# Designs tried in a protein design chat: VH-VL binders against q9vpl3. Part 44

Target 1, 224 residues: q9vpl3
Amino acid sequence: RGKINIQRPKAPHYERARVVAVTQPKYPELPKAKSCFKTRAERTQQQQENPYNEIIAREVRNWLDHSRLVAFFHLSSITADDIFRVRVQLHKQNLHLKSYGSKIIEQAVKNTRYEAIVPLFHSNHCIVFSPDPEKTAALLRIVRRVPQMVLLGGIVEETMLSRNQLVAYAQMPGLHAVQAQLVQTLSQAPGHLIQQLQAHQNSFVQVLDVHAKNQMNEETPKST

## First folded at step 1 (VH-VL)

Design e46 (framework fv_romosozumab)
Fold by ESMFold2-Fast, scan of step 1:
Structure e46 (fold): chain C 224 residues (1-224), chain A 121 residues (1-121), chain B 107 residues (1-107)
Amino acid sequence: as target 1 above (224 residues)
Amino acid sequence: EVQLVQSGAEVKKPGASVKVSCKASGYTFTGYYMHWVRQAPGQGLEWMGEINPYSGATGYNQKFKGRVTMTTDTSTSTAYMELRSLRSDDTAVYYCARGDELSGDYYFDYWGQGTTVTVSS
Amino acid sequence: DIQMTQSPSSLSASVGDRVTITCRASQSIGSYLNWYQQKPGKAPKLLIYYASSLQSGVPSRFSGSGSGTDFTLTISSLQPEDFATYYCQQGYSYPYTFGGGTKVEIK
């Protein structure tokens, strides 16, 4: 209809040449030999403890030592806002949601009674700590509304519990003594229980694999 | 045999406080959450909050911000809900209702008969 | 807050009719939806919890279905004692919220 008022480009770029120039990889003058081959001194230094990791590992050990309730979760993709809201709700109940790398957890529990839990943390995970085991019911009530957090099991009064045993513990009314007795009764063998928790994770992965195969065999799969 | 029996009707002036009681019987009082739900005349239901009788831990609907306090007396198996700074729009029937087991408190299986609170000048 | 929308707000039916009431959540609530019946002057009574689980003592003519955002309460053959107001309630997130209610009246 009318003439469009546009900016006056004084030096227009050739679009494809500019795109190639912008996306072209820029390789700094780093010696390839030093990145592919470690010197003896560099390998020796890498074998020494990382001071930063040891500080965080000490924090994890302190949480484990001072918590009478520890719950382990698989964590699916979740927004920063959503996890923050969950953390705030948990904190009001003296429940502390923490996330640590698997290497730091391994370092923290090495040579402790908790070393056997390391395999649970090879994927996305988080841990909830509390000094108060009576908060197990509040914990489960809050997290059941967070489908991205899947309960794997926990430790109550130094006893390993499966997901089902932890749910049963949460439903116990009344006194600490009665609840502690139930915890001991529900748990027969820590090693056996850990194997059950690992089997649950493997079964979940296999269910996803079967689902994916079934979707691939369908005539109208959704592409992304 | 599970029964929740609430205190009698109350008439209050704006700015006053009201404390409603709910006496439980027929079950282990500390094993279940107690919830409070209100209903204004001709209106729907509104959740006010919850209390764990074992721990005393409470959770309140933000709408009642600083005006509501829930307590329990385990020796008498009685729950209390106190609402302060009453307004005319607080006129309602107030119900206590039992949540399911401590881990499954998202539905209300038994309800008290209700307490009518009228706020008028 | 999660808004719960019930439809219809009221309906007229005859004894023996099949009645359906719907409830829609403003966001996904999984299966954390409960149904209550309230008669005039009385406290609500739990009918169905967790979308489809029938409360003990509730007649089998009542059933619930749905997940996510859309839920339905069905009365297969309406009886005289079923004339009441019905409410849905989400138990997924705080604060717990109720639908506006559906009044079932005699035709």
Scores: ipSAE 0.000, ipTM 0.425, lowest interface PAE 15.1, mean pLDDT 76

Design e47 (framework fv_romosozumab)
Fold by ESMFold2-Fast, scan of step 1:
Structure e47 (fold): chain C 224 residues (1-224), chain A 122 residues (1-122), chain B 107 residues (1-107)
Amino acid sequence: as target 1 above (224 residues)
Amino acid sequence: EVQLVQSGAEVKKPGASVKVSCKASGYTFTGYYMHWVRQAPGQGLEWMGEINPYSGATGYNQKFKGRVTMTTDTSTSTAYMELRSLRSDDTAVYYCARDLEDFGSGYGMDVWGQGTTVTVSS
Amino acid sequence: DIQMTQSPSSLSASVGDRVTITCRASQSIGSYLNWYQQKPGKAPKLLIYYASSLQSGVPSRFSGSGSGTDFTLTISSLQPEDFATYYCQQGYSYPYTFGGGTKVEIK
């Protein structure tokens, strides 16, 4: 190694090469799931023609199949800043909050064992995934402070649970054997869970409909 | 020992119905989906459907167009598959099989019954 | 429906040979591909699940690879007890479908 030879100042081609490198198209990392919050315009935008939807649908399916904890939420109006803060809190506990369009979810679960949950996602929604079912208590502790996120139910160790069953599961000591036994015990009612999940969503929709009716101008006739 | 034991061979006339049973032992029956798969003589395997013994939820192969019904009896740890309006091309060995209960299982079938031969002839 | 095409339909090989069986899906199925072995008059036996995971109790000479649409089952050193028909099966979506099978005959 010798003394640096600087016979000439920085050549113009160095500056141009750097500018070109900065402006060159780059293939970014595959996008991560978007925030729970979506505008109505974003939800109604037609994405059927986008081939990328197939890739996102596969992502949703992989999350469902490879997560030992999946929680389904109805999402009321929430700011982007607020949901970002929730996502950060969840991520610290290996809980992954994902938001997908209803069409993409339907595509992901159609002709699969998860198809029965499609009606839950016709309104604003989000899903939390985790490989660790022991994180159910941490999940419920975090979302308890987020009134805009309404728990509908979930899947723990491939067993579908209602909201109340998930809450009961979270109250257990957290030992795998004990929790597995609880899941088996709570899962003794055939066919009941899907009806409970749908009933909870329908009740919420009913509440929203009543609110909408009550907001109507009194000069407009009420329809029954 | 995890084991699936199926009912005995059946001979049916066209238009009749057959109900095959599959008794599970050695594991928690409600913890695993149960599949039904058939195989015609000298032919390959054909998936008929699956059932969740805990919820009763089913997924059927549309090829059977409402001719198939899968049920379970959790008190006896037994799965049932009923096939109606039998045709001669329904002659096959019918298997029950347990879904592999594993993270990332690929929905494979790890434990199989011995098979039930159903013959449909006039 | 997702169509599963196996190749070859049959093959003859000697003990100790390396045997390769391929399975092609009509659309991408990720890694939701399972392999089964069936001996005459017996129920199928799971060999490989989720494309490449070896089922407990299955000899290490069996291996699986692939993702998307193209999958391979390999037997590194064929044994007499490996005479059987091999089937691939996709678990990606309903209806789950099987390949047509590959019959392995040992000389």
Scores: ipSAE 0.026, ipTM 0.558, lowest interface PAE 6.9, mean pLDDT 78

Design e48 (framework fv_romosozumab)
Fold by ESMFold2-Fast, scan of step 1:
Structure e48 (fold): chain C 224 residues (1-224), chain A 121 residues (1-121), chain B 107 residues (1-107)
Amino acid sequence: as target 1 above (224 residues)
Amino acid sequence: EVQLVQSGAEVKKPGASVKVSCKASGYTFTGYYMHWVRQAPGQGLEWMGEINPYSGATGYNQKFKGRVTMTTDTSTSTAYMELRSLRSDDTAVYYCARESDIYSGDWFDPWGQGTTVTVSS
Amino acid sequence: DIQMTQSPSSLSASVGDRVTITCRASQSIGSYLNWYQQKPGKAPKLLIYYASSLQSGVPSRFSGSGSGTDFTLTISSLQPEDFATYYCQQGYSYPYTFGGGTKVEIK
């Protein structure tokens, strides 16, 4: 259906509850009740913030909501021609490469289950989206040829996965039940996943060389 | 029409070096990795390595690392593969092959016609 | 290195026969397996990529199947032009490796 509506989305049940609350007050409000209203300064600041950022943040949320595969990458210096070639190859596999500013990512994932990913985007980054989680293997093969793109981790079927877990997912048997069970088994608490993803910030060159030549973590999946 | 045309047959002595060329036409030369694959008599195909004509970046099969050098000349759309310290077991047909347009798996199409290298022992 | 084992090394068949060639990887390679056809004195030609995807211009009698470690190339009804040597190749990990080949000969 195209891009996200510019108007603020509202849940029908919220508007219904709001109307009911206004029409049927059963008791007087307690004088010590905390105000739920934003301050005038906070409202003024929100109104003065760039509306374009909110529109793009909603686009990001829409991609997250409609994608069963999301992969996060650190992006080193790369020419416009090189990234365009990568984007074209990814698009042929229904993989959509997007780049967004860190503040837009923060705004998009704020108050969602994915808020913990924000620290990943303090440096150059990009994200790949797809409605098809079976394309994870195709994604990893394409980016192996792009040393400027280093896989940090991803989300498969709403489950956050580290780089190693995403690689393991790509190698799973094609049986849907087994794949779903493995994703659940590999899932980590958000704090632990962020620690794993942040560790990749320290040495991209060595990891990239190993990844380009050998899938070492993939070749030892039975390690305990 | 996409074509890869290789240099002619070579006969070398043990310890010598050979340099095989592969001239590309019909596509944007810098847009695709070029691979080198050899085939010894009565043996299967063996991948030697790859080169990115745009950046000059190379990846070699460890078996040949230290003896092989892959280069390109973008002005002539030509790839080169030089193999040094030749041994009798380097006798083979050497192929250049372009990566496919789809990066989801590394497969090769088209292939050059092959260059026969014979090492006399 | 990932070792690719092809079976059989050779077979004799008649026009119209169903031919099956197998390829086994020493470790899981997902679906990153390709099949090539090579005729004597000529370069290999791509038949099937990513285990089961038919290359443009290749007749539909050729099909590939499998995932993980075990893969199969099938020719449903052998034609005279199909007498050749067939090779599998893994594109999963460096170095890329090929099977030993299967020679399909006329009876």
Scores: ipSAE 0.006, ipTM 0.444, lowest interface PAE 11.5, mean pLDDT 76

Design e49 (framework fv_romosozumab)
Fold by ESMFold2-Fast, scan of step 1:
Formats: sequence, structure tokens, C-alpha cells
Structure e49 (fold): chain C 224 residues (1-224), chain A 119 residues (1-119), chain B 107 residues (1-107)
Amino acid sequence: as target 1 above (224 residues)
Amino acid sequence: EVQLVQSGAEVKKPGASVKVSCKASGYTFTGYYMHWVRQAPGQGLEWMGEINPYSGATGYNQKFKGRVTMTTDTSTSTAYMELRSLRSDDTAVYYCARVDDYGSEFDYWGQGTTVTVSS
Amino acid sequence: DIQMTQSPSSLSASVGDRVTITCRASQSIGSYLNWYQQKPGKAPKLLIYYASSLQSGVPSRFSGSGSGTDFTLTISSLQPEDFATYYCQQGYSYPYTFGGGTKVEIK
């Protein structure tokens, strides 16, 4: 069932250490607390204007601009060791798993063609980037083994696709002309795409809730 | 429908080489690793190695390193496993099996090729 | 190399019985453990992957559990078609290794 090993490894293998070094996100140091003499509203507004958020947002925009494949996932509770193993498997296929706060994502895509993705990030989330859109099938096979990661949708060749459209695209890998036509044919207006992605996210949350309730008496991890 | 069809039985003398083929159909050949597993008469399963049809990269069990070569022909969706310097203890049924790029399970298997090594 | 030890090597059971087969790894393999069924003269068939995931088309009476070094395959109510040899296999590291097999025979 795609369940990742929860046992903590000792030292990572040499090859695994290399993958970790190149796949780790570059985050700035967290800022210190703001003055208590400001009103709560003023402190909140000042936190919104954190300069480090703009630096990270620019990093997110760079990933979006230089990736021909971007996939969005809901992420349930997962251990550091488990996510590390997923990153290693993804990196071997030139797939880069990144996590960013919803506010940073909003700042990165505000006033861009990708602004429609913001609603996807109101819950726990992660993003997979790749310069190679032919790796969509490999991505979907890897994440089938990670029940904590639920596909919400993505962007292929700068076109926003729902989960079902991404699955359809994955079924036609390696045929460049056919892939381009399929992406164009399956593409939807941003408003309709957002609604579909929102509905899909809600459906997966419901499925996880039902699964958790049905397996309540079994020793299975709690999913939210 | 995913199918892996292997070549017919072979009888070889000690010191000879054998080359087994495995023709894949019903899926994108370059999307999955192809592995080779053997089973001696009345014994268990033994992993021999893997090949990535997309890149040509191979990984062999050290027990067979230097004697085994795995190759693919993507134009015919066929995988090959050649075992050299055959010994009588190489008598076994040789299976090809499909593995997802980062899965570890053999989800589809060939029917097996019996290789008998005798003097 | 990771050694996989299956227990028992063989067992005799009747239709309707609950059967449990255990598999032990010489070192932690996480959940990278798969179970196969092999009938005489046939290729193995995948039953369970990633310790507990049921392969499509496999009856729900088959289940897998465990993580780390100790794993169990359970058949909740043995059927006539279940008399076969069962193998565990670790996919944690190369070389991939199989257990010695457990032959499930008619009592």
C-alpha cells in the first residue's frame, strides 16, 4: 500500500546522502518575534511583509518557470525518514519534492497565470517539480505507494490539469505531438479547473475519513 | 493485457552460454524495469539482476557478476539475459519479471524458460 | 546480503483454516516486503506488496502485516486453490532476496 518505512535509519548511504544534499530546499532563517507594542493587526500585517517570504516566493516562482511538470499533493502526517525515502526515489527520476507555506505560494503566484492554484494549498501540501514531463507516469507510480500523498492536480507544459487529466496524460508518455494535443484538449478555464480541484480535494479527504473509520479497530496509521 | 513471453527450453553443455529472451506487450516497455529470477529444481527463488530499458542501466547480483549480461531491444520490446560459462548448478527455470521503476515487487512474470546444463 | 527466513518450511491445513506464515529479515527492511504464491509448474504470482498492500485481483482473505524485521502473511479462511508454496521477498536493498518458501499442503 505504498506505506513508507517508519523505522529511522542510522547513517544514510553515500548515494542517499548525495540525493539529500541536492533535493533539500533552501530556506532562510526564521525571523525574530515582532514588537509587543504594536497592535495585533499591525503585528499580523508586519508578519505578512516578511522579506524572507518574498525571497522564498521568488524561489517558488523560479521552480514553476523552469519546470515542465509540476504536481500538487495533499500531504498527511509523515515522518522525516519516510519523506526522505520518497525524495530519494523521486530524485532518481529527476522529480524534486518541495514543501512551502500556503502564504509563500500565494505570494509567488499572485498576479500570474498560476494564481488559480492557491486554493489547493489551504491544507497540508507538497509540490513535485521536474523539467521532464515524460516522467508523469513514473511520478504517479511512485506516489501510489505513498498513501500520505494524494494527487490534487498539476501543470504540464504550462497548462493546468486536474487529477484525472494528469492521469490521462500519463497514459500517453513519449509521444510528443500526441501529448501536446492531449494537454490542449483536456485543458479547462482556470475558474472551472479550480472548482474541479477543490471538489477532488474534498473527495479525497472524505475517502481518508471513511477509510480511517472503517479500519478503526486495526493497527493502521491515523490519516487526516 | 500485460504479457511477458519467454523463449523455449534450452539444453547446454558445461562451459557453454545461453541467451534467454523475454518479449513484453501490453504496456510501455521503457516505463518499467525488467528483472531476472531463477529457480533450481525443487529450490527457491534467486534474484539475478535488473535492467532499465529506458537507460540501459543494469544491476547484477554479485553471485553472477562477470558471467551475466542483460540487454534490451526497445524496438521489439524484448529483454535478453545471457549467462556464460555454464555449470551444472545453473540448471534452473529462468523467469523475467516486470518491476515498477521504484517499486520492488514483481507484478507480472514470464512463463519461465527451462535451462538444463548436462554433459 | 539481507537473509530472509520463513517459518514454517511447510504446514498441513484444512479448508476453512486460518493460516499464518512468518518471514524474518536479518536487518530492518522497513515495509519493503512482498509476498508471492507459486503453484507447481507455474511462475510466482504477486499477492501482497509493501508489506500490507493487496494486489489487484487477489482475494481479500489474504493479508500482510509487519514492518522492520518481522512480517506475517495471513490467509483468514483457506480455500482449495490456496494450496501452494508462498515466498517473501525484500526490496529494501540489492541484491533482492527471497525467503526459503512455505509449502501449504492438504491435511
Scores: ipSAE 0.000, ipTM 0.424, lowest interface PAE 14.0, mean pLDDT 76

Design e5 (framework fv_romosozumab)
Fold by OpenDDE, second read of step 2:
Structure e5 (fold): chain C 224 residues (1-224), chain A 121 residues (1-121), chain B 107 residues (1-107)
Amino acid sequence: as target 1 above (224 residues)
Amino acid sequence: EVQLVQSGAEVKKPGASVKVSCKASGYTFTDYYMHWVRQAPGQGLEWMGEINPNSGGTGYNQKFKGRVTMTTDTSTSTAYMELRSLRSDDTAVYYCARDYYDSSGEWFDPWGQGTTVTVSS
Amino acid sequence: DIQMTQSPSSLSASVGDRVTITCRASQDISNYLNWYQQKPGKAPKLLIYAASSLQSGVPSRFSGSGSGTDFTLTISSLQPEDFATYYCQQYDNLPYTFGGGTKVEIK
């Protein structure tokens, strides 16, 4: 019985070879993925932005665009219960507490005027939105009672403010009050100027009259 | 029982400073804001400011133009209110009051017994 | 600052009378209003919080109503111990502000 050379198996009979050839599973040649040389960076960028992330990003943009007061907070070891409590308190003041991922924020503010806020979102953060900048003081009062919420800064009337500036803003008389005061002061300025101009004119006329009278008195010949 | 005990009456000259103390007991001192309210003789109540004993954060009524300083000593559960550059119109009873805050609201309870500060030449 | 206007400044009433005190805010403060009672030589005592909530231990004859800018404290039947000065206080925004007070005197 001839040693079956396992290293060079005898070619199967022609008929068997034909059957084996036909029964060989034709594995679809994986389409040579045209290595669209999209750089790993482009492929990573084509990481299918979860359509959901785009929706959330749009929401964030909407909040930013419609808010006159935006405050950014770092959250340090805060419980869900604590967040809920604060949210309720803020909501009563028409302040809306939202939390978004850093990536979502980046996507939301990319190529917008808000792009400067991206560095603020490196850890657990939340954002408070309000249509009313006058609620800044109320916001600060509420969050001050929550040590886990650390104010980082904010946007008031389209102006980015540091933490200290935001605190200072909250202490200022309402912008409207200051504006009203300015308008009042400006409205009074012309009146005062007119009064001063008139006073000078009147004074000048008086001086001229006195001079004229004095000249008339000097020209009256002493009738000896 | 939650109690606030204030320091005794003070008589000061104009231009001097007064520091009133408020010792808290019966609760966790650092969990609640402390407020200061004053009342001139025969007049209404005037809010002066607040302090967070935990963070040291303060809020002052701007009417006092920086003359007020509030501090706390957590080791003794004592709040302090200093009023500088005293004037005759600063004559009043000064109260400390604990800020109670929950989901239902915010109010002052309890109050200290009051400290009479008299500013006279 | 939010101005609190309290009226009347004083009133005379008899035991058993219905007493009404009003407080008006210069802006909308929602329900962030407290009412205090103060007796001579004593610290104020909380009566009503959040505009209409009765503080524990306060008699039911006291009631608060209102929201936004107009608030009312009502004593349904005045008792001898109710002769005091009453203050409203807003806590919507800093600085906290009080009304001018209403002294309830015996007629």
Scores: ipSAE 0.023, ipTM 0.603, lowest interface PAE 3.8, mean pLDDT 85
Fold by ESMFold2-Fast, scan of step 1:
Structure e5 (fold): chain C 224 residues (1-224), chain A 121 residues (1-121), chain B 107 residues (1-107)
Amino acid sequence: as target 1 above (224 residues)
Amino acid sequence: EVQLVQSGAEVKKPGASVKVSCKASGYTFTDYYMHWVRQAPGQGLEWMGEINPNSGGTGYNQKFKGRVTMTTDTSTSTAYMELRSLRSDDTAVYYCARDYYDSSGEWFDPWGQGTTVTVSS
Amino acid sequence: DIQMTQSPSSLSASVGDRVTITCRASQDISNYLNWYQQKPGKAPKLLIYAASSLQSGVPSRFSGSGSGTDFTLTISSLQPEDFATYYCQQYDNLPYTFGGGTKVEIK
């Protein structure tokens, strides 16, 4: 007989993240890490305090000015522990997950070339910022593990990219390919890109449904 | 029922090109990335690159830069890997593998059975 | 590129032995590490994903541990079918990289 090192049933990813979250002293309260969007109370307070909104809008503009990579996501319901794990992994790659109210985003991008993105933020959303555009591939790999986060598009090197263009950018092997893609994207009208971003909204539910069904079909009982 | 079936063994001369196929079945082909991994005789596993069947977007290992092209045919659920300017050190077993992922992790499953490519004069 | 170093390159063990294989990443990869088993003439088979999660259908004698840069695969009581080559693989960043492999041989 040998019972030494018997393996218990696999601890789910969520269970481990939960333990880490509750035992981290520097995270006594994680309201922003738990959700990509603000609570109703937080949104109401920000809208009521106009001077506060301008301060936060300046913060958003600062993130845009210092980030060479910005990615926009639609967010479905997600547990606090799951979003915390995602945020930790993103921080490791110098990717910063932020959530701001749509009015604040509107104020931040008002009178800029990015004003057209405001409609993307009418529902639950979050944004990832990074000073390093080479981290786009790492971002997409991390997000592939989080079906609740749906990529809408982004901005790379001050150029707006659709979901498909951002995915293609992430898969490029070198600087020459990156430059070619940016030249190609630059030749496209901003209205056309926005239409592409909004059109993807309609297909997201179907893509996620197909993905969920595929994952369900691949989960079979282990029996002889 | 989820399977990847690869094309048969190839023998090529130095300087030639080889194109290996990988036919997927039992799942929605466009939902998962496809990877190509090779293994030289008696050596370890070496990642060559990936392709997104939905977009056609690719990512290659810099070691193969300029020599490898990955494509897909969604109508037949088939992925292809073409390696050009073959050298004797390209002799290896070439595998395709699906990039499975969910909230718990990301891994290669299933794997194709492998395609032996021999490069000799 | 993230370099994955496995130790040892090979080991000899008897049925019933506890076998430990280590894998070190050149940088922090959190828990984004998989372990694969490869038998001669066959494609690799997933054993452990996300450093410590046992794949469905894999015997409970296999376990994985570690996070950050240091990882371990343990076989608590080696069986005849476990003589194979084992590979670690990181999926934290492109390019995907594998360890050099550890060949587990019968004495």
Scores: ipSAE 0.006, ipTM 0.459, lowest interface PAE 10.0, mean pLDDT 77

Design e50 (framework fv_romosozumab)
Fold by ESMFold2-Fast, scan of step 1:
Structure e50 (fold): chain C 224 residues (1-224), chain A 122 residues (1-122), chain B 107 residues (1-107)
Amino acid sequence: as target 1 above (224 residues)
Amino acid sequence: EVQLVQSGAEVKKPGASVKVSCKASGYTFTGYYMHWVRQAPGQGLEWMGEINPYSGATGYNQKFKGRVTMTTDTSTSTAYMELRSLRSDDTAVYYCARDHSEYDFTGAFDIWGQGTTVTVSS
Amino acid sequence: DIQMTQSPSSLSASVGDRVTITCRASQSIGSYLNWYQQKPGKAPKLLIYYASSLQSGVPSRFSGSGSGTDFTLTISSLQPEDFATYYCQQGYSYPYTFGGGTKVEIK
């Protein structure tokens, strides 16, 4: 209990920090530190000489190779707090929101079957990865609350799908065999996905409009 | 003070339709999904569907698909749930409930209406 | 659909007792499990969200634990106002589903 402490109460953190500051030199760098540890200049030079972009590109390739679900989004202006909350919500569903520079994406997918996706990243973008393709429905539900994230398309079981095909996949029963067959049936060459980019919003709106109209039509009272 | 106030009790004959209202106050209506949940006498809770008041997008439980329509009126901060082709087993208390958070996607419902009793009898 | 099974369906306990209610999902739902309290003639009240997060205004005697398929709601020291039916609910996938409920009766 901390109400009465026979052991002398520890000095407040503020007071302790002040004492430490007084006892330690305020010089930015000690000469001895330069001989035993890398200096600021040396660290900067080492960073410039290390191909950091290649390390991140390998990370991107690893995500692409080990994810059975990859979804591509255009990202409109959004606050850091809002995107962080979205990232947290996605992570709870084993959906991993990643953002990489277009040059790193290009380096990662160059000479691979995914090279065709590069044009999708010329504007602000983000990618969601998951090892579980059945999370497509959860993904679409979460992003419905984030109008700044616009679905462009994705890759499911190594097959490139347009926005409409990905929405159709999400509506399938949770049977692996049925979903795998749908992916095989809906498969398109990467070039076709890019060509559908400009029409994706219109097609999605049309699908939602048809769904709403079908819902209203199905709700029509049966004639007596 | 955040609250949801629902319309009064309804008595309907089989085959009729019922439209329940839910008026929200004390928060930004378009910032949260609205859900509808029903409970038959002496039974548990059953989720019927959801609506995004900002976009109008809906998601219905397949069990009610074709019979239920959820709408909102943002000018009055009111949500509506219409259930058609009523059967005697639709007799229940119908609740509207606010989603816990726009970004804290837990699927939880933090604020509930008082409930609207709908009785379907011949 | 994800099936939610609660046990027990009912229990009787005295004021001051520790009460534990369990909820089992037919498949893994991560931590997307929420707990509600419903008193006779009233709407449900959210107690716990995301398996273990206490809703604002809910007494600290309520706690939740678990992940995946097995979850528990614990009331550390039962009070007279805790007489109610408790429901678990998964928020993992559509359609959202509730457990059958556990009725807690004060002896």
Scores: ipSAE 0.005, ipTM 0.443, lowest interface PAE 12.5, mean pLDDT 76

Design e51 (framework fv_romosozumab)
Fold by ESMFold2-Fast, scan of step 1:
Structure e51 (fold): chain C 224 residues (1-224), chain A 120 residues (1-120), chain B 107 residues (1-107)
Amino acid sequence: as target 1 above (224 residues)
Amino acid sequence: EVQLVQSGAEVKKPGASVKVSCKASGYTFTGYYMHWVRQAPGQGLEWMGEINPYSGATGYNQKFKGRVTMTTDTSTSTAYMELRSLRSDDTAVYYCATEGDWSSDYFDYWGQGTTVTVSS
Amino acid sequence: DIQMTQSPSSLSASVGDRVTITCRASQSIGSYLNWYQQKPGKAPKLLIYYASSLQSGVPSRFSGSGSGTDFTLTISSLQPEDFATYYCQQGYSYPYTFGGGTKVEIK
């Protein structure tokens, strides 16, 4: 579980430049509906030949393998300036906010111990990584000021934890035995835990909908 | 120069409501949380809650939940704190305060305070 | 709620004295503790944040230490302008809570 050095690993930035050529092509006009389709062979070959996705997937696997704390969030609409401010505050605590496409996450975790997290990333999401699990309290303190980021759950010392379990971990006394026992106990029910993480994702979407419609009835949901 | 200027002293009857204002200047109003802290005469400080001027999101101390409302007016860079169903033990100086850094847990700029007296 | 206990509630000191104020949290708060100074009739002023970080413009005679549950504010050589009430505040979890205050009075 190597620790990340102060020099932060960074994914290659990918942007496709549009190349302008003088050559005049002759292309037949296709019906609009069909022009969006590729042949099965073309789709398969294009998917297999995308080296960029594999490079980024390797970066994600590297973050997962070198982080003792990983937290998963649903991400609602947020400005570039606001998310940048969140990244700066998190970085001060050695917490690294990353956003990757769902397909890249799937490729990164396929055939690994992390494969169970894939369903969490079918909507807008982001992930926070840290080599230091003691930073869980700092993470939750910062994120509770960012209503656009909704905690779904996480991984601490390779053990998957639901939102409530991660919150409990952050609030535990500094006794090694108590924290280790909680993590070990929670690792006994991995199937139940993934269902709890998915349930929390659905509950948070519902809470956000109710909040947006001002249907709170003077009672604020806590921790669901 | 960062300044928080609060509204003047208020005298209210039990059961009334009070709305205190806090006008901010010298910084980006929407960039920092605004907090409200009160202090009863001769007593310590008590955190009442916070508001994000950008999103309007609030967080209240459970002790005041149901009778406190925090709002902001971005066009005038002004924060408001309304406390309803006043009782004698709500007599206090009410302060607004801003965070020292985005999403920090400390308050580096404070208003001058607004004295609210609840008396029959 | 996290309870913050300050000791002593008051103390008497002379100019030039070394003053120590203690703050204890009912549970571990890491280093998320801040110290404020309040003079009569005025708003509080931030002195120390994150347990030991000195706020810009605050004299170096003020220092903070501690982590977890036990924290200390030290004034190395008390000056006339330092006679005030001091408060600790935890920023670890909502609601934010303050200590009961320590009044530093002239001996």
Scores: ipSAE 0.007, ipTM 0.464, lowest interface PAE 10.4, mean pLDDT 77

